# Designs tried in a protein design chat: VHH binders against Serine/arginine-rich splicing factor 11 (SRSF11). Part 13

Target 1, 81 residues: Serine/arginine-rich splicing factor 11 (SRSF11), of Homo sapiens (Human) (q05519r33to113)
Amino acid sequence: EVIQVTNVSPSASSEQMRTLFGFLGKIDELRLFPPDDSPLPVSSRVCFVKFHDPDSAVVAQHLTNTVFVDRALIVVPYAEG
Key: E = the ipSAE of ESMFold2; O = the ipSAE of OpenDDE; V2 = 0.75 times the mean of E and O plus 0.25 times the DockQ between their complexes.

## First folded at step 11 (VHH)

Design q3 (from t11 with Y104L; framework vhh_7n9e_1; at its last look DockQ between E and O 0.62; V2 from the best seeds 0.00; counts 0 for: pae E 5.6 > 2)
Fold by ESMFold2, look of step 11:
Structure q3 (fold): chain B 81 residues (1-81), chain A 122 residues (1-122)
Amino acid sequence: as target 1 above (81 residues)
Amino acid sequence: DVQLVESGGGLVQAGGSLRLSCAASGFTFSSYAMYWGRQAPGKGREWVSGISGSGGSTAYASSVKGRFTISRDNAKNTLYLQMNNLKPEDTALYYCAKEGTWSLSGPDYDYWGQGTQVTVSS
């Protein structure tokens, strides 16, 4: 299962996101948009995290409203449909 | 709903200029970065340019830097792309997009406008 993490600080790196969510379980894939090296101007970033264990994704959603770097994260399930 | 309406495309000779507009509604325009992208026949969408919500920061794809200028008028909720020294390779459907258009595999939620066709003849 994939979670979508929004309201991520523009200053947050993919390494910082991997460290945070890695405490909750093994990560199969993590993507941060825009990427770390992108010149793209943004007001916030979006991170997608695929956990090996779906239970980790459920636990991760409880991090909604947790301040990370400079603002509160929004963590929701990501559905392609 | 977010609504983005592009205009200003057309047929132009190589070396010519066009100015594209994107009329925005359904959100606080000045609070979001805005982008231009394009899609040529038989190719995927390509990012072209971006501008911060205030207009203070801009960025360009290397293929257009020095020829295209992105700007915005926050009082009119309008995004612009000034395109100079146009080349046949610039032929594409041009879209504006609102910040927050990313998904796991690319654009999400169809925050792209309908597009405006730019055709550059040799």
Scores: ipSAE 0.016, ipTM 0.321, lowest interface PAE 5.6, mean pLDDT 83
Fold by OpenDDE, look of step 11:
Structure q3 (fold): chain B 81 residues (1-81), chain A 122 residues (1-122)
Amino acid sequence: as target 1 above (81 residues)
Amino acid sequence: DVQLVESGGGLVQAGGSLRLSCAASGFTFSSYAMYWGRQAPGKGREWVSGISGSGGSTAYASSVKGRFTISRDNAKNTLYLQMNNLKPEDTALYYCAKEGTWSLSGPDYDYWGQGTQVTVSS
């Protein structure tokens, strides 16, 4: 029920990510790295989304190659260890 | 294979300056943000500064802001850290790091170099 989203724009906010993926289903947890308040410059950010419904995670993977803000997202399942 | 080799460290008096270099190889240098970190004796590794791939964005730890300047020469695959007005508390092994993959556990940095020692005497 967890996905990893890579190639997230440095300009994207956690709220925007939550809005985007929240449309697909209830989100139990969302983490964006680096966080919005981080001054650390990065070329790309990574978002982890834990959906309440595992089916939402499957659907979310179809957002791969969807341009968000300024980047095409890559959405893959993420195994928690 | 990714390699990061730091140089430029040394012994300086408080108020002095040093310029560190980090030679990068094994990856497309300009495509990745680069960072400087440091580790003082008995302390954990501390983030010092970062610079975006293009060099258009920089960031600094509050402890070094205004004194340190990070830069890069993408044509030379080299990262720099100009350190001015050095203080004894800046004494540390300074590492260069490549932007890495983040995980649920937090930020990760790829391929830290062996570091270059900076010692600032009072």
Scores: ipSAE 0.027, ipTM 0.435, lowest interface PAE 3.4, mean pLDDT 90
ESMFold2 (binder alone), look of step 11: mean pLDDT 80; pTM 0.812

Design q4 (framework vhh_7n9e_1; at its last look DockQ between E and O 0.61; V2 from the best seeds 0.00; counts 0 for: pae O 5.5 > 2)
Fold by ESMFold2, look of step 11:
Structure q4 (fold): chain B 81 residues (1-81), chain A 122 residues (1-122)
Amino acid sequence: as target 1 above (81 residues)
Amino acid sequence: DVQLVESGGGLVQAGGSLRLSCAASGFTFSSYAMYWGRQAPGKGREWVSGISGSGGSTAYASSVKGRFTISRDNAKNTLYLQMNNLKPEDTALYYCAKEGTFTLEGYDYDYWGQGTQVTVSS
């Protein structure tokens, strides 16, 4: 139901992520780390997306290896444990 | 295993300079941001500075901005902190840290070195 998106460009914003994944389905929650205005230098960002429809989360995983901004995304299910 | 080994600490007079090094191994150094932190006697830990994997982005705590310069040499797997115009309040154990991963519960998998002592005398 929740996907983890890694290898996200440090230049990508939460609005850009919301636009991209919003094409796949209604988003209940999206969280990008570090937050958009954080001063923390990072090599990549991590985004968590909760879709309203779990089928959208399955479809979203096909965006793995899609270049967004400057690098290919990695989209996997987010598992607890 | 991730290993981070700090060096370059010592005793220095106020107004002086010191260059800290952090030798990194066990990971692809250039793929990760790196950070410096410090712990003064009787005080909590304080984040000091950070640098992106490429070295193109840096950030500093306000207390050190303009005096400290973070840098890295990705060919040598080494992180540096150039400390200029040192003050007695900069006295602390200085340690480096590797960028970890974020989860919904917070920042996971922090790796910190053992630290190198910096003592600034009046």
Scores: ipSAE 0.126, ipTM 0.487, lowest interface PAE 3.7, mean pLDDT 85
Fold by OpenDDE, look of step 11:
Structure q4 (fold): chain B 81 residues (1-81), chain A 122 residues (1-122)
Amino acid sequence: as target 1 above (81 residues)
Amino acid sequence: DVQLVESGGGLVQAGGSLRLSCAASGFTFSSYAMYWGRQAPGKGREWVSGISGSGGSTAYASSVKGRFTISRDNAKNTLYLQMNNLKPEDTALYYCAKEGTFTLEGYDYDYWGQGTQVTVSS
């Protein structure tokens, strides 16, 4: 029920990510790296989203290649541990 | 294999300057943001500065801002840290790091060098 989202814009906020993926289902946990307040000059960010419903994670993978903010997201399943 | 080799550390008096270098190999250097971190005795690793792959963006910890300057030469696969107005509290092992790996558990750098020791005396 966890997805990894890569190629997230440095300009994207955690709230924006939560809004985007929240449309697909209830989110139990969302982490964006680096966090919004981080000064790290990364070229892209990574977001992890844990959905309450595993089916939401499957649907979320269809957002791959969806342009968000300024670049196309890559959404893949993520195995914890 | 990714390799990061730091150099330029040493012993300096407070108010002095040092320039650290990090020679990188094993990856496309210009494609990755690079960072300097440090670890003082008895303390955890501390982020010091970062620079984007192109060098167009830089960032600094508040403790070093205005004193340290990060730069890179992508043609030489080398990262630099100019450290001016050094203070005893800057004493630490300074590490060069490649852009980090992110997991649900947190943020960690993919690769670190062995570090170069910087010691600032009062």
Scores: ipSAE 0.039, ipTM 0.330, lowest interface PAE 5.5, mean pLDDT 90
ESMFold2 (binder alone), look of step 11: mean pLDDT 83; pTM 0.827

Design q5 (from m5 with Y109W; framework vhh_7n9e_1; at its last look DockQ between E and O 0.42; V2 from the best seeds 0.00; counts 0 for: pae E 7.8 > 2)
Fold by ESMFold2, look of step 11:
Structure q5 (fold): chain B 81 residues (1-81), chain A 122 residues (1-122)
Amino acid sequence: as target 1 above (81 residues)
Amino acid sequence: DVQLVESGGGLVQAGGSLRLSCAASGFTFSSYAMYWGRQAPGKGREWVSGISGSGGSTAYASSVKGRFTISRDNAKNTLYLQMNNLKPEDTALYYCAKEGTIYLEGPDWDYWGQGTQVTVSS
């Protein structure tokens, strides 16, 4: 029920991510790395989204290759192998 | 496989300058932010500076701001740290690190270089 979103623009905020993925369903938790207030320069950010409804996580994976801010997102299930 | 090779360290008097280099291979260098860190004897690792993949964004620890300058040459797959006005407290093993998969799979210590020693005498 957790998705991993990579290739996220360094300019994207957690508020913008919450708006995008919140359109797909209620979000229980969202974490963006580095966080909004981090001074670290990065080439991309990673976002983890836990949906209340696991089916929302399946739908969210269809956003892979969708341009958000300045680049195409990669959305995959988050699991520890 | 990712390899990072640091060079340019040495013994220098306080107030002096050194330029460190980090030669990178095994990945698309321009796609990743790069960092410098250091470890003084008996201390934990300290983040020193970072630079975005394009080189357009930089950041520095407060202890080195105004004295150190990070840069990169993406055509040569090389990261640099220009160190000016060196102080004895800058004495440490300096290493470069790639923006990595540590957010996903935990620490990837194999992507740290062996480091280059900087020793600053009074």
Scores: ipSAE 0.013, ipTM 0.308, lowest interface PAE 7.8, mean pLDDT 82
Fold by OpenDDE, look of step 11:
Structure q5 (fold): chain B 81 residues (1-81), chain A 122 residues (1-122)
Amino acid sequence: as target 1 above (81 residues)
Amino acid sequence: DVQLVESGGGLVQAGGSLRLSCAASGFTFSSYAMYWGRQAPGKGREWVSGISGSGGSTAYASSVKGRFTISRDNAKNTLYLQMNNLKPEDTALYYCAKEGTIYLEGPDWDYWGQGTQVTVSS
């Protein structure tokens, strides 16, 4: 039910990520690293999305190679714990 | 394998200066942002400063802004932290970190060196 999204643009916001993955299903939790208010310079960011429905997480993996903002996302399942 | 080796720490009096170095290997240094973090006794790790791969962008924690300067020499695969006007509250083990770390619990990073100890006496 949790996915890891890498190669997220530094310009992408948590809200944009929530919008993108929210189309696939209800999101219980979303965390973007570094967070939007972080001053950390980065070349890419990492997003963790916990879907309410595990099936949504499976579908989300199909977004791999989808260009978002300025680069292709990599979406993989993430084992919690 | 990614390796980060910090050096340059020591004991200094308040108001003094130190310059830390971090020797990096095992990855294309210039392709990644680099960071300094620190951990004081009894406290958690905290972010101190960051610099983009090219060195064109830098950032600082509010507690060190104006006193610390991060820089890098990509030809030498080395990260630096110039620390001026040091304060006792700067006492900590200072770590070098590479971009790409998965953040799960605050400023915990996957790739840290062993750190270099900075002790500032009052």
Scores: ipSAE 0.353, ipTM 0.680, lowest interface PAE 1.2, mean pLDDT 92
ESMFold2 (binder alone), look of step 11: mean pLDDT 82; pTM 0.829

Design q6 (framework vhh_7z1x_3; at its last look DockQ between E and O 0.06; V2 from the best seeds 0.00; counts 0 for: pae E 9.1 > 2, placed apart)
Fold by OpenDDE, look of step 11:
Structure q6 (fold): chain B 81 residues (1-81), chain A 122 residues (1-122)
Amino acid sequence: as target 1 above (81 residues)
Amino acid sequence: QVQLVETGGGLVQPGGSLRLSCTASGFTFSSYAMHWVRQAPGKGLEWLSGISGSGGSTGYADSVKGRFTISRDNAKNTLYLQMNSLQPDDTAVYFCAKEGTIYLSGPDFDYWGQGTQVTVSS
């Protein structure tokens, strides 16, 4: 029920990411790296989203290649461990 | 193949200034954020500053904010760190680091230079 989203725009906020993926299902946890308040500039960010419903994670993978803000997202399942 | 070479270090008195340079090769320089980090004797690695690939975004650690300025010249494949108001506790080896992949564990730097020594002493 966890996905990894890469190629996230440095300009995308955690709230925007939550809005985007929250539309697909209830989110139990969302983490964006680096976080919004981080002084560390990066060329790309990574977001981890844990959905309450595993089916939402499957649907979220279809957002791969969807442009968000200014980047085409890459959404893949993420195995915790 | 990737190479980072820091220069500009030296000995300065407190309150002095230095400008570090980092010449990059072996990768598309403008496509990657670049960073400055340092390691003082007996201390761990400390992130100081970063700059996005385009140079449009910069960040600073609180320890150097207001004193250090990061910049880059993508045409010259060069990263800079202007260091003003230097203090004795700024004494360290300074490294430029190339942005790597960001993971859950945090930011990654996949390439480093050999570093340049900065010594601030009266």
Scores: ipSAE 0.322, ipTM 0.674, lowest interface PAE 1.4, mean pLDDT 94
Fold by ESMFold2, look of step 11:
Structure q6 (fold): chain B 81 residues (1-81), chain A 122 residues (1-122)
Amino acid sequence: as target 1 above (81 residues)
Amino acid sequence: QVQLVETGGGLVQPGGSLRLSCTASGFTFSSYAMHWVRQAPGKGLEWLSGISGSGGSTGYADSVKGRFTISRDNAKNTLYLQMNSLQPDDTAVYFCAKEGTIYLSGPDFDYWGQGTQVTVSS
């Protein structure tokens, strides 16, 4: 199961995101868009986290409205295409 | 309601070209950066390219740099991806994505479209 994490600070790194969500369960894949090293000027980033255990994805959604770095995260389920 | 509709995918031969379009509605298109991402079968999401709201700044992943060109037409609410020199490794579902914000990325909004399939094979 994949979650979408939005309203992510442009200064947040993929390592910081991996540490945060790694406390909730085993991560199969994590992607930060744009990537850490992109020079693209954006006002926020989005992160996709694929958990090994779907229950971890349910728990992760409770992090919605939790301030991380400088703003509150939005965590919702992501539907794969 | 934010809506993004990708079109322009299809089957192409290696070395071929394809131009993807993404028509946007439900938000002030010119105020947000837009991105192209793709998902190959059985793989995770890969960010490809992004463009600022005005179109003045662009970025590309190394895997597509020099082959793909992102652009936008703010008068038509449309984002484009010109893909040249396509190879079998480019086979994926391609999505356009709106830069997420707390107000536009909540439970009642999809921040990206349903995707368009690009298949590169002989």
Scores: ipSAE 0.011, ipTM 0.267, lowest interface PAE 9.1, mean pLDDT 76
ESMFold2 (binder alone), look of step 11: mean pLDDT 84; pTM 0.837

## First folded at step 13 (VHH)

Design r1 (framework vhh_7z1x_3; at its last look DockQ between E and O 0.09; V2 from the best seeds 0.00; counts 0 for: pae E 5.6 > 2, placed apart)
Fold by OpenDDE, look of step 13:
Structure r1 (fold): chain B 81 residues (1-81), chain A 121 residues (1-121)
Amino acid sequence: as target 1 above (81 residues)
Amino acid sequence: QVQLVETGGGLVQPGGSLRLSCTASGFTFSSYAMYWVRQAPGKGLEWLSGISGSGGSTSYADSVKGRFTISRDNAKNTLYLQMNSLQPDDTAVYFCAKEGTYPSGTEFDYWGQGTQVTVSS
């Protein structure tokens, strides 16, 4: 039920990511790296989303290659551990 | 393999200046943001400054803002830190660090062996 989203724009906020993936299902946890309040300039960000419903994670993978803000997202399943 | 080598550290008196250099290899330097961090004796790692891959964006910790300047020369694969108005509290080992990659989800994935900066009268 966890996905990894890479190639996230440095300009994308955690709230925007939550809105985007929250549309697909209930989110139990969302982590964006680096966080919004980080002073670090970065070239890209990575987001981890844990869905309440595993089916939502499957659907989320279809967002791969979807341009969000200014980047084509890459969404893959992520095994915790 | 990624390699970062810091140089330019030394002993200076309070109010003095130093210019640190970091030579990078093993990756496309201009594609990654780079950072300076330091570790003082008995303290944790402290982020000081960052610069985007192109050099168009910089940021600084409050502790060094106005005194330190980060820059880079992508043609030379080199990162710099100009340190002015140095104080004893700036005594630490200084590291350059590379922006983390996608799978890691970490802020930094590589840094060098560091260069010692000692500020003392």
Scores: ipSAE 0.260, ipTM 0.623, lowest interface PAE 1.7, mean pLDDT 93
Fold by ESMFold2, look of step 13:
Structure r1 (fold): chain B 81 residues (1-81), chain A 121 residues (1-121)
Amino acid sequence: as target 1 above (81 residues)
Amino acid sequence: QVQLVETGGGLVQPGGSLRLSCTASGFTFSSYAMYWVRQAPGKGLEWLSGISGSGGSTSYADSVKGRFTISRDNAKNTLYLQMNSLQPDDTAVYFCAKEGTYPSGTEFDYWGQGTQVTVSS
């Protein structure tokens, strides 16, 4: 029920990610690394999204290769420990 | 292929200190920001800290500011997390992570296997 989203633009915010993935279903938890307020200069970000409904996580993987902000996202499943 | 190996975890008393290490291979270590994250039992991943490729810029989550210090040794391809004033709620598996792009058409785990830190009285 968790997806890993990589190749996220360093300009993308957690709210932009919530808007995109929230269209697919209710989000229980979203974490963007580094967080929005980090001064750390990075070339890309990683986002983890936990959906309430696992079916939303399956649909979300179809966003792989969708350009968001300035580059194509990579969306894959991630298992919680 | 990117490989990250975390070491240095263990059992520690509340108030204690521990230093984690992350040995990196398969990429130009000094060119990428590196992160520490953790996952407590039954919880999602928590981002803790990041450091720029050169080591000149650092960032910390509020939960660990002042207690944890990130550093790196680019000559040894090693990332560190100095953890002080540890409390039971710091108990988690700790992972290092590389900033980067997934290879096209191939899924890789850019997180290491993690190292367990347990803080118990």
Scores: ipSAE 0.130, ipTM 0.517, lowest interface PAE 5.6, mean pLDDT 81
ESMFold2 (binder alone), look of step 13: mean pLDDT 83; pTM 0.826

Design r2 (from v2 with A59S D62R I102Y Y103T W104G G106T P107Y D108E; framework vhh_7z1x_3; at its last fold request DockQ between E and O 0.06; V2 from the best seeds 0.00; counts 0 for: placed apart)
Fold by OpenDDE, look of step 13:
Structure r2 (fold): chain B 81 residues (1-81), chain A 122 residues (1-122)
Amino acid sequence: as target 1 above (81 residues)
Amino acid sequence: QVQLVETGGGLVQPGGSLRLSCTASGFTFSSYAMYWVRQAPGKGLEWLSGISGSGGSTSYARSVKGRFTISRDNAKNTLYLQMNSLQPDDTAVYFCAKEGTYTGSTYEFDYWGQGTQVTVSS
């Protein structure tokens, strides 16, 4: 029920990410790295989204190659090791 | 093979200035944010400053803001840190670090240089 989203624009906010993936289902947890208030300038960000319904995570993978803000997202299932 | 080489460290008196340089190779320099960090004796790693790939965005830790200035010359694959108004507690090994990624909830820089020693003492 967890996905990893890479190639996230530095200009994308956690709220925007929540809105985007929230259309697919209820989100239990969303973490964007670095966070919006981080002082670290980065070229790309990574987002982890935990869906309440595992089926939403499957659907979210279809957003791979979808341009969001200024770049194509990469969405894969994520298992914490 | 990524390589980062820091230079410019040395011994200075309080109130003095130093300019550190970091020469990068083995990757497309302008595509990555770069950072300066330091480690003082007996202390952990401290992030000091960062600059975006293009150089259009910079940030600083509160401890050095107003005294340190980060910059880069992408044509020369070089990162700089101008350090003014140096204080004894700025004594540390200074490292140039390449942008990395988050693993879990922790950010990790991809690569580091060997570091350059900065000593501020009267």
Scores: ipSAE 0.516, ipTM 0.773, lowest interface PAE 0.9, mean pLDDT 94
Fold by ESMFold2, fold request of step 19:
Structure r2 (fold): chain B 81 residues (1-81), chain A 122 residues (1-122)
Amino acid sequence: as target 1 above (81 residues)
Amino acid sequence: QVQLVETGGGLVQPGGSLRLSCTASGFTFSSYAMYWVRQAPGKGLEWLSGISGSGGSTSYARSVKGRFTISRDNAKNTLYLQMNSLQPDDTAVYFCAKEGTYTGSTYEFDYWGQGTQVTVSS
């Protein structure tokens, strides 16, 4: 029920990510790495989204290749250990 | 093939210290930022710290700033996390991660280790 969203623009905020994926279903948890307040220079971020409903996670993977901010997202399932 | 292997976890009493290591192979270690992330039982992933490829820039989550120190030895392809003043709520599996990168035309994926368990208990 967790997806990994990668190739996220360093200009994208966790609020923007929550807005985008929130259209697909209720979000139990969203984590953007590095976080919004990190000064670490990076060329991309990764975001983990846990949906309340697992069906939302399946739908969310169809956002792969959708341009968000300035580049195409890659959305894959994440297996929690 | 990218591999990241964490070591140095274990059982420690409150107030104690541990040093975690992450040995990297399969990529040019010095070219990538590296992160430490943890997952406490029943909780989601928590980003803790990051360090630039050269080691010249570091960043810390507020929950660990002042207690944890990230460092790297690029000659040994090894990332470190020195953890001091450990408390029971630091109990978690600790992962190292390689950043994903984007050049404007090509994306290289992030990679994650298998994790090492840290338990802080009397």
Scores: ipSAE 0.508, ipTM 0.777, lowest interface PAE 1.9, mean pLDDT 89
ESMFold2, look of step 13: ipSAE 0.137; ipTM 0.544
ESMFold2 (binder alone), look of step 13: mean pLDDT 81; pTM 0.808
ESMFold2, fold request of step 19: ipSAE 0.065, 0.221; ipTM 0.476, 0.629
ESMFold2 (binder alone), fold request of step 19: mean pLDDT 81, 81, 81; pTM 0.814, 0.807, 0.812
OpenDDE, fold request of step 19: ipSAE 0.334, 0.318, 0.386; ipTM 0.671, 0.662, 0.703

Design r3 (from v2 with Y103E W104G G106T P107V D108S; framework vhh_7z1x_3; at its last look DockQ between E and O 0.03; V2 from the best seeds 0.00; counts 0 for: pae E 11.1 > 2, framework grips, placed apart)
Fold by ESMFold2, look of step 13:
Structure r3 (fold): chain B 81 residues (1-81), chain A 122 residues (1-122)
Amino acid sequence: as target 1 above (81 residues)
Amino acid sequence: QVQLVETGGGLVQPGGSLRLSCTASGFTFSSYAMYWVRQAPGKGLEWLSGISGSGGSTAYADSVKGRFTISRDNAKNTLYLQMNSLQPDDTAVYFCAKEGTIEGSTVSFDYWGQGTQVTVSS
């Protein structure tokens, strides 16, 4: 029910990410890292999205290689080890 | 103010080992999961490993499983990453991150450190 989204543009906001993934299903939690208010300079951001319905997480993985803002997203299931 | 400081990076030959440290302040360290992530040149951020607040549960990305070991010392407010069998593809800036509070979940990041460079080359 959780996806990891990497290669997210540093210009992308948490609101833009909520808009994109919210079309796929109800979101229980979404966080960008670094957070919007973090002083850490980065070249890309990581976003985690927890969907209410696990089927939405499966659909979201098909967004891998879709350009969002200025680069292609990488969407995978959350790594558990 | 939450503060995370990574140290221990450097230049190492292929097959070598390094241990990274992350010193934490500004929060109750033992109450939160901690993560390691990295960013290689020309690539996005990659989540590598996580450890529960108590240290009793760990998780690893397949790319590092068996080679990297996450640990923590709650008495010293310090997170560690032991990296063995390093390869050139492990070259990256490595960051530690504090898990934030998620309603009904424990899988988000709250803050990041400044990063430490690891270079595997020879």
Scores: ipSAE 0.000, ipTM 0.148, lowest interface PAE 11.1, mean pLDDT 74
Fold by OpenDDE, look of step 13:
Structure r3 (fold): chain B 81 residues (1-81), chain A 122 residues (1-122)
Amino acid sequence: as target 1 above (81 residues)
Amino acid sequence: QVQLVETGGGLVQPGGSLRLSCTASGFTFSSYAMYWVRQAPGKGLEWLSGISGSGGSTAYADSVKGRFTISRDNAKNTLYLQMNSLQPDDTAVYFCAKEGTIEGSTVSFDYWGQGTQVTVSS
């Protein structure tokens, strides 16, 4: 039920990511790295989304290559551990 | 192959200034954020400053804010660190580091230079 989203724009906010993936299903947890308040400049960010419904995580993978803000997202399943 | 080469270190008196340079090769320099870090004797690695690929965004650790300035010349594939008002506790080996991939919750650096020694002493 967890996905990893890479190639996230440095300009994308946690709220924007929550909005985007929230359309696919209920989100139990969302983490964006670096966080919005991080001063560290980066060229891209990584987002982890834990969906309440595992089916939502499967659907979310179809967003791969979807341009969000200024770059194409890469969405893959993520195994915690 | 990625290579980073730091230069500009040396011995200075307290209150002095140094300008460090880092020459990068083996990757598209402007596509990556670059950072300065240092390691003092017996201490861990300390992040000092970062600059975005374009140079439009910079950040500084509180320990150096107002004294150090990071900049870059993408045409020359070079990263700079202007160090003013140097203090004895700035003594360390200074490294430039390339932005790496984010793994888990950690932003990492994937390549480092050999470092340049900065010694601040009376």
Scores: ipSAE 0.211, ipTM 0.575, lowest interface PAE 1.8, mean pLDDT 93
ESMFold2 (binder alone), look of step 13: mean pLDDT 80; pTM 0.796

